# VH-VL binders against Uncharacterized 76.5 kDa protein in phbC 3'region: the designs that were tried, part 2

Target 1, 117 residues: Uncharacterized 76.5 kDa protein in phbC 3'region, of Thiocystis violacea (p45365r139to255)
Amino acid sequence: RILILEQDASHAKKIASLLATIGMETLVVDDPMKILARMQAFRPNLVLMDLYLPGATGSELTTIIRDHDDFYGIPILFLSQEADLDKQLAALKAGGDGFIKKPVSREALIAAVEYRM
Key: E = the ipSAE of ESMFold2; O = the ipSAE of OpenDDE; V2 = 0.75 times the mean of E and O plus 0.25 times the DockQ between their complexes.

## First folded at step 1 (VH-VL)

Design da7 (framework fv_daxdilimab; at its last look DockQ between E and O 0.06; V2 from the best seeds 0.00; counts 0 for: pae E 14.2 > 2, placed apart)
Fold by ESMFold2-Fast, scan of step 1:
Structure da7 (fold): chain C 117 residues (1-117), chain A 119 residues (1-119), chain B 110 residues (1-110)
Amino acid sequence: as target 1 above (117 residues)
Amino acid sequence: QVQLQQSGAEVKKPGASVKVSCKASGYTFTNYGISWVRQAPGQGLEWMGWISTYNGDTNYAQKLQGRVTMTIDTSTSTAYMELRSLRSDDTAVYYCARDWGYKYYFDYWGRGTLVTVSS
Amino acid sequence: QSALTQPASVSGSPGQSITISCTGTSSDVGSYNLVSWYQQHPGKAPKLMIYDVSKRPSGVSNRFSGSKSGNTASLTISGLQAEDEADYYCSSYAGSSTYVFGGGTKVTVL
């Protein structure tokens, strides 16, 4: 089960559709303020999240998720156009597990998800 | 300078409704949620509910579900809390507080609105 | 009762160190490192003193510190001063975008 935190509805739909080709169940979340509530209800095996969200960074949300005992071990992959190495390292230091470059390709998404699942 | 400016004190009769406002300034309104917390005279703090300023989603304390409604007006950076079917035990100071949303604590509080319910 | 258990009162003399406990369950304090503490003087709104168990906002004295062990969080005030006399409330994220508060502790400086 894969939780997708992505503000752009069309991008979220594309990612969910691509994951359906490999049998993944997905939940799209568009409000970062609801992240813990959605994770408690859905119980994901992996989180895909945009690195930059309204009012929040993926690094900040990753820190919140890692502070929760039930979610400390769930893989978190960032969806990002970010090329700055220092910003990528900061996200990994917060507890993230990797990046998928935007625009998201089918091959890159499936490879990253299967590696973590 | 972050400020949450609440509407003035209200006196209501049992069965009436009250609507308290909370006007935010000094920050981007839609980046933070708003929680409402009340305090009866001589009693402790009681969380009433939370509203997302991003999409208007709400979550209310079970004890108050069916009687409380929280709304926002993004154009005026104002949050509202309406409590219906007032009882004498709803007499309290009602606070709005900036909920950091994804950070889960209240960093700035309004000064409070005293609502007195008496016959 | 309140969802989080605090002692009703704690007292100390100027210069002493006092500690206030806040006991919850595995569904709130025990599960999350999202505990905050608020100071309230009579007639005033609460003021954030500690967040994320142990972090201080800018402008809060380093005499205030927080910690957590299992289902119990603690607020410690060192070098107790007359101005610390107030009510103190703990709060924890309780899941599903809900919060719970402790019953409050009245700190008296003797």
Scores: ipSAE 0.319, ipTM 0.809, lowest interface PAE 4.2, mean pLDDT 87
Fold by OpenDDE, look of step 2:
Structure da7 (fold): chain C 117 residues (1-117), chain A 119 residues (1-119), chain B 110 residues (1-110)
Amino acid sequence: as target 1 above (117 residues)
Amino acid sequence: QVQLQQSGAEVKKPGASVKVSCKASGYTFTNYGISWVRQAPGQGLEWMGWISTYNGDTNYAQKLQGRVTMTIDTSTSTAYMELRSLRSDDTAVYYCARDWGYKYYFDYWGRGTLVTVSS
Amino acid sequence: QSALTQPASVSGSPGQSITISCTGTSSDVGSYNLVSWYQQHPGKAPKLMIYDVSKRPSGVSNRFSGSKSGNTASLTISGLQAEDEADYYCSSYAGSSTYVFGGGTKVTVL
């Protein structure tokens, strides 16, 4: 079960479809403010999170997730176009378990997800 | 500092509508939702609903469905709560509160707006 | 959306420890670790004391602690002081982006 937070709805659908091909159930969360509620209900094994979201940053949400007793251990992979290594590192320091730079191949994304689940 | 400035007390007749405003300041308005909670005299707190400042989505208490409308104006960082078809048991202090949508608690509250419904 | 169940009143002497229970259902308190507690003095707005069952906001005395077991959340006030006399309300996420409050507990310091 993979929860997806993506600023681009079309891209989110593509990711969801891709992950479905390997038997992964996905939930796309469109409102960052509902992240914990969605996680409570969906109980993901991994979170794919864009570094930049409308009205929120992936780092902020990651910090919130890590502060929660139920979800502090859930792997969070950033998936973003951010190319600045310092900013990527900052996201990891916020609690991210990995950073995948867009664009990413199908194989690379699958490998990253499978490795951390 | 975070502040939620609510509109003044209202006196309404049964059947009328009231619209309470809540102006937020001291933080990024669109980073937090707004919940509305009311308290009848001598009674407990009752959650009315909340609105996401991200996309304007609302969720209302079932008891108030069809009778309450929450809105926001991001340009003025103001939230509004309209309650229609007022009756005597709507007499209460109405609070707006900053809603940590991520964690689902209310960390800052307005001072409340007394709405009195009487014939 | 029935209210969470709290005792109407709890009392204690200065320095004592008291506990306020908040009993919900498997659809709210039992399902989520999203319970919060609020203190309200007469004529004042509520104040957040505990969130996420047991987390304390900055500025809130460490005399206040929270826990949960099953469908019941608890607020414990240790070293009871006169200023702790107030109404206390629990709240929980109740699914579907809704909340529910407890009926409130009047804490009296004897």
Scores: ipSAE 0.399, ipTM 0.850, lowest interface PAE 1.1, mean pLDDT 94
Fold by ESMFold2, look of step 2:
Structure da7 (fold): chain C 117 residues (1-117), chain A 119 residues (1-119), chain B 110 residues (1-110)
Amino acid sequence: as target 1 above (117 residues)
Amino acid sequence: QVQLQQSGAEVKKPGASVKVSCKASGYTFTNYGISWVRQAPGQGLEWMGWISTYNGDTNYAQKLQGRVTMTIDTSTSTAYMELRSLRSDDTAVYYCARDWGYKYYFDYWGRGTLVTVSS
Amino acid sequence: QSALTQPASVSGSPGQSITISCTGTSSDVGSYNLVSWYQQHPGKAPKLMIYDVSKRPSGVSNRFSGSKSGNTASLTISGLQAEDEADYYCSSYAGSSTYVFGGGTKVTVL
């Protein structure tokens, strides 16, 4: 089960559809401020997160997740257009488990998700 | 309330240096980067560089590389910009601005610091 | 990096809709959804009006909207008011931790 936080709703739906073709259940979060409630209800095995979200950064949400007793160990994989290597590293230092720069092939995305589950 | 309080206006001679301060309040300083932007009289905005308040890493505009140094002091929530070897075309208002979560837009700005370079 | 191209001035009458263009390249405006717009009244610091191409910060009137197509971003001001008379700057991420501003557009309300 994969929780998707993506600033572009049409891209989020495409990612969800892709992952569904390989048997993964997904939930696209419509409001990043609701992330803990959505994680409680959905119980994801992995969070796929953009660095840039409406009203929040991926780093801020990562800190919230890592501070939660039930969710601190869930893999967080960043998927973002951010090309600056220093900002990518800062996201990993905030607690992320990997970073994929957009654009990414569907095969590379699937492999990255599978290796972290 | 988020505030960026900048140091006062300065008058300098060519060849001198200037160091402008930017004290942040109303938010967690280390969660947001600081960019510096300047504006010469009658001209547009020019990005000078940014500094990570998390670890002090910097990235400067290529035009200014070698003449600018940006630093932070997390104990006082203050960012600094030093510009060396001043020329008359460095006369400008210098702004500090908060970078919202590495998205390269500036949601809060200081009032600006006028630096005048004259002989 | 290249500056973004904006018209030097745009004018309109109260109540009209005006649009300011911001033309970059495939390496900046065309590659990233990281375009922002700033309003600057004389003697004041810039104010963020639009971020991420089309999003408005809280407290910014819905008369301001943003979009992009290809390498060109646009700011539209509907229902033009006297208070909208100001300079407007676009900006974009340009790769490699670089950030560029447009040259600015002076909006005159007639």
Scores: ipSAE 0.006, ipTM 0.552, lowest interface PAE 14.2, mean pLDDT 84
ESMFold2 (binder alone), look of step 2: mean pLDDT 91; pTM 0.933

Design da8 (framework fv_daxdilimab)
Fold by ESMFold2-Fast, scan of step 1:
Structure da8 (fold): chain C 117 residues (1-117), chain A 121 residues (1-121), chain B 110 residues (1-110)
Amino acid sequence: as target 1 above (117 residues)
Amino acid sequence: QVQLQQSGAEVKKPGASVKVSCKASGYTFTNYGISWVRQAPGQGLEWMGWISTYNGDTNYAQKLQGRVTMTIDTSTSTAYMELRSLRSDDTAVYYCARSYDFWSGYSMDVWGRGTLVTVSS
Amino acid sequence: QSALTQPASVSGSPGQSITISCTGTSSDVGSYNLVSWYQQHPGKAPKLMIYDVSKRPSGVSNRFSGSKSGNTASLTISGLQAEDEADYYCSSYAGSSTYVFGGGTKVTVL
């Protein structure tokens, strides 16, 4: 079960549709501030998250997720255009598990998800 | 050799419809979307819409919503753009362009030569 | 007006550098690193010069470079040549699989 937090609703739909073709159950979250409540209800095995979101960075949200007893170990993959190594390192240090470069490659997305499922 | 071949020039009366074709060759048609862009004489580029060749999704410019329809025929690697209820200010060169879809980017890297559509009374 | 703001005209002498700005909003240029630049000579289809803010397609001269800061993208042409005289358009992804164009900039080589 994969939870998707992507700023662009159209991008989130395409990611969800691709993952559905390989048998994954998905949930798109449209409000970053609802992330903990949605994770509690959906119980995902993996989170796909844009690094830059309205009102919060993916790094900030990752810190919040990692501070929660139920979610400290869930894999978090960032979807990002960020090429700055310091910013990438900061996101991983916050508790992230990897990156998928934007524009998102179908092969990279499938490989990263299968590796963690 | 990657290319997009467009249909020939059209002259239409106000109120008519026009359907422009765009035939792709030299690449796998379903790996890239098709954007449509128009340019009125002496004016700038105006994005009209995009169609995914992967899943058939379309997104049209708000200004043209309700008048434009984009379709594809994967068996002939051809995209179509139909514009209805033509007005004189629809006179323009209409371009199709290969667009990366979500899976590989969003730039328009290969363009057709354009189709001149003239709307006159 | 056009969704993205460009100066109407920019001129330079051969060998000089010129820069064209492209200003959008936080929901297009500011949100996505998906800015493209197109060159158009009279009577011709546009040609992609820059994509993903700063990347060049194969065959495009390294005299063309792109950058972005906040809501403004820029195209710089160094070593300006007569053949660079053309209209230049910026474009940005605007979400929901939609694109927007700038109004275009006429580059004149003096």
Scores: ipSAE 0.000, ipTM 0.533, lowest interface PAE 13.4, mean pLDDT 82

Design da9 (framework fv_daxdilimab)
Fold by ESMFold2-Fast, scan of step 1:
Structure da9 (fold): chain C 117 residues (1-117), chain A 121 residues (1-121), chain B 110 residues (1-110)
Amino acid sequence: as target 1 above (117 residues)
Amino acid sequence: QVQLQQSGAEVKKPGASVKVSCKASGYTFTNYGISWVRQAPGQGLEWMGWISTYNGDTNYAQKLQGRVTMTIDTSTSTAYMELRSLRSDDTAVYYCARGGWYSSRYYFDYWGRGTLVTVSS
Amino acid sequence: QSALTQPASVSGSPGQSITISCTGTSSDVGSYNLVSWYQQHPGKAPKLMIYDVSKRPSGVSNRFSGSKSGNTASLTISGLQAEDEADYYCSSYAGSSTYVFGGGTKVTVL
């Protein structure tokens, strides 16, 4: 079960459809402020998170997730542009587990998800 | 066979706007970002900004913030750079170049031929 | 003024080696191994010669090499040839998804 935090509906749909090809159950969350409530209800095994989110950074959201007892160890992978090196370093320091480079390829997405499940 | 074809030279009055196009071919457009770099006559290169071809995210040089807009049209594999409120010191050759966003490319590997924009009264 | 400092000109004779310096700060050249070099002949677009400090694109002569020490990157052209006469620009990633260029160096082959 994979939770996808992505505000762009077309990007979220693409990622969800790719994961469906390997039988993964997904939940798309478009509002960063709802992430903890959605995780509590959905109980994901892995979180995919866009590093660029209006109103919050991926690093801030990672810190919030890591501060919750139920989600301390859940894998968090970032969907990231390659030119945002400074934000990538901050996200790893906040407790993120890795990155999938944009544009997201089917091969890279499936490999990263299967490795961590 | 990677090519970036830019629109032709423009002559503008101070206060006008100019929109330069950059049509990409020979590669998958959405896999590489597009950067814009200008060069005033007899001067060096100046980075203006870049745009993601995947989602249209932009980042502009601080001194151009508020005057420049970069856009893409994925259906035609074309990037655009619009500069508003033109001044005489905006007279330059404007280049598009591939890189600065995707595929861990923190460099500019293919360049358009340049578009001369002359701003004069 | 350019953010990265290059000498205005460098001259050499055919067959000699020349070196062009590119000095930045700890916030660009000193922090990142993301320096690139471009060759520009009069009236032409720039051409990538070196990327990621020391890597050569396919088709660029092995006479061109790059290095970095602290806040200074260097481009070396060995076996200098007449066709190397051009302007050379360095560039560095400068953080926050921004880039800076050097002022350029005119190479003259005497």
Scores: ipSAE 0.000, ipTM 0.554, lowest interface PAE 14.8, mean pLDDT 83

Design dv1 (framework fv_danvilostomig_arm2)
Fold by ESMFold2-Fast, scan of step 1:
Structure dv1 (fold): chain C 117 residues (1-117), chain A 118 residues (1-118), chain B 109 residues (1-109)
Amino acid sequence: as target 1 above (117 residues)
Amino acid sequence: EVQLVESGGGLVQPGGSLRLSCTASGFTVSSNYMSWVRQAPGKGLEYIGYIYSGGSTAYASWANGRFTISKDNTKNTVDLQMNSLRAEDTAVYYCARGYGWYSYFDYWGQGTLVTVSS
Amino acid sequence: ALVMTQSPSSLSASVGDRVTITCQASQSISSYLAWYQQKPGKVPKLLIYAASTLQSGVPSRFSGSGYGTDFTLTISSLQPEDVATYYCQQSYSTPPEYTFGGGTKVEIK
């Protein structure tokens, strides 16, 4: 089960549709501040999140998720167009597990998800 | 440069309704969390709720059902609709940019006074 | 709901004194706590977030510490312009419901 934190409805639909082609159940969340409540209800095996969200970065949200015992070990992959190595390293140091470059390709998305599922 | 200005405060009778507006300048409400916080005369701060950049809202349990937050991205405004007002709702109402977590309230409006009295 | 208890409710100190304000959460909130300053007749101002990170432009005499349930705001050398009410705020609660402490009024004697 894959939780997708993405505010862009069009992008969220594309990602969910691609994951459906390989049999994944998905939940799209548009409000970062509801992430913990949605994770408790949905119990995902993997989280895909935009690195830059209005009001919070993916790095900040990853720190919050890692601070909760229930979610300490869940893989977190960032959806990002960020090319700055220092910012990418900061996200990984916060507890993230990898990146998928925007715009998201079907091949890259499926490979990253299958590797961690 | 960044400013938040509240309007719409005033005197309301118990059981009445009032709509507050917050006008933002120097940034866009479409890219930020926006919150409402109130403060009764001589008392502390009390959180009301937020609206997310995408339009999702959440409220403190005491406010849910009576207060509604909305926004107009084109006008760059955030509104607070207050219904079934009680004497204990008398307070200065602030709009603020942020929510909590890593988006703490970094900019506040000057506040608008709401008095609920007969 | 997660309750924040702030102490003392008020204090008086002399210019140059070290001032300590405490905030206690009813449950662990890790480091998700902010401190605000509200001077008489003014709007609140963010001082510290993530328990110990000083907001840009805030004098270095202000510092925060703590983790879990016990948090402290310290003013190392009280100045006249520090007369204000100070509030802590937790941002940990799920579902979202963020609460402020009752406030601590700091006066100069």
Scores: ipSAE 0.063, ipTM 0.689, lowest interface PAE 6.5, mean pLDDT 84

Design dv10 (framework fv_danvilostomig_arm2)
Fold by ESMFold2-Fast, scan of step 1:
Structure dv10 (fold): chain C 117 residues (1-117), chain A 120 residues (1-120), chain B 109 residues (1-109)
Amino acid sequence: as target 1 above (117 residues)
Amino acid sequence: EVQLVESGGGLVQPGGSLRLSCTASGFTVSDNYMSWVRQAPGKGLEYIGYIYSGGYTAYASWANGRFTISKDNTKNTVDLQMNSLRAEDTAVYYCARDQYYSLPYYFDYWGQGTLVTVSS
Amino acid sequence: ALVMTQSPSSLSASVGDRVTITCQASQDISNYLAWYQQKPGKVPKLLIYDASTLESGVPSRFSGSGYGTDFTLTISSLQPEDVATYYCQQYDSYPPSYTFGGGTKVEIK
């Protein structure tokens, strides 16, 4: 079960459709402030999250997720064009597990998801 | 009823700038990704970039830094600003509609194109 | 960089002939491929998307097939109005991954 947070609604739908093709159940979340409520209802096994979202950074949301007893161990992968090593390190320090570089290729996405499932 | 009409093409000298506009009718540009594609005389189609409802843009590597796409949802238009034009930018420029609600993306409607000639 | 290669670059056939155009991707693009028809002096028109789905209003003599890296567009019985250049286009990843093939010019003998 994969939860997707992506600022581009069309891209989020493309990712969800692709993952559904390989048998993954997905949920697209459009409001980052509702992330915990959606995770509690959906119970994802992995979160795909844009590093930069309206109203919050992926690092900030990752810190919130990691502070929650139910979700401290769920893999979090960032979708990002961020090349700054300090920014990437901050995201990993917040509790992130890796990055998928934008533009997101089908092969890279499937490989990263299968590796962590 | 769906139509895309490009305007603003013409003759410009090397190093010059030009702004193209694409007017949409029969649908709202905020519901779709809108793209620019060009075709040099006697050559194939070449993708330039796109814009979606939230204003997010993405460009082909060769176009990044010289070409900028913008839109006005109220006027239902999409513009292409071209700077530092070169002879190899001579082409017919098309705007095209991406299928926003279907995945993956492809172009279901194209404008008639507008010719840009870069010559001294 | 993802490259789309079309073959042949041009062909000439008779009315009623079966015409096949090939498109190859430099990497696996699943079924994320569209075909466009561009008649002389006209704008491109969508024929097929998702490799094999015929666009509404396109004659049934057009068909597409393929998956991964190898794709074909077939015209089962060439008509005079089919004289055009045909382009394939991949749309596998976002952004900006739209890549067109070089085109195949189809002419009548």
Scores: ipSAE 0.007, ipTM 0.517, lowest interface PAE 13.2, mean pLDDT 81

Design dv2 (framework fv_danvilostomig_arm2)
Fold by ESMFold2-Fast, scan of step 1:
Structure dv2 (fold): chain C 117 residues (1-117), chain A 120 residues (1-120), chain B 109 residues (1-109)
Amino acid sequence: as target 1 above (117 residues)
Amino acid sequence: EVQLVESGGGLVQPGGSLRLSCTASGFTVSSNYMSWVRQAPGKGLEYIGYIYSGGSTAYASWANGRFTISKDNTKNTVDLQMNSLRAEDTAVYYCAREGYSSSWYYFDYWGQGTLVTVSS
Amino acid sequence: ALVMTQSPSSLSASVGDRVTITCQASQSISSYLAWYQQKPGKVPKLLIYAASTLQSGVPSRFSGSGYGTDFTLTISSLQPEDVATYYCQQSYSTPPEYTFGGGTKVEIK
């Protein structure tokens, strides 16, 4: 079960469709401030998260997720075109587990998801 | 009413550069994938690349390194910067909006195209 | 890049004839295929997406079928206004690196 938090609704739908072809159940979340409520309802095994979101960064949301007892260990992968190494390291320090570079490739997405599932 | 209008086409010498612009009306570029497609005289359609709402781009392998797509959400425009132009780049250049329905993607609206001629 | 092979490159038929155009993908693309019509001197127009879903406003004589690697566009009863070049296009690649078939020119005898 994969939860997708992506600023671009069209991009989120492409990712969800791709993951559906390999049998993954997905939930697209469009409001980052509802992340915990959606995770409690859906119970994802992995989170795909845009690094830059309206009202919050993916790093900030990752910190919130990691403070929750139920979600401490859930893999979080960032979707980002961010090339600044210091910003990438900050996201990983917040508790993220990796990056998938935008534009997201089918092979990179499948490999990253399979590795963590 | 959705409309796309390309501009900036013209005559350019081999090795030169040219910037095309696509103005959108009836929808916002910030919410859509936008693509460029070209067609050489008497030939078929050839995909160049896209830019999506967040600003990330991807290009056909042949276009990578010479063509750059960008956008201006305030002006509601998408640009195509073309460098190191060759005679084989002579074509009508279209901008197109990528629509979405039932998890499938397609070009639902196309501009009228702008002609780029690369010749000495 | 996924290669799209379209056939025939051209055909001539009479008004009222059933016309069939085929498109083959170099690998499975499920149903991520669209068909476009381009009349001489005009911009391309979307006819069909998801291999078989007719775009709003497109005449019902147009239909699409196929899945995986083999796809077909059919015009059940060719009309004079259908004279055009038809293109298939895969939308499977992520990130998008879409490819078009070479086109099929449809003319009336």
Scores: ipSAE 0.006, ipTM 0.533, lowest interface PAE 14.8, mean pLDDT 82

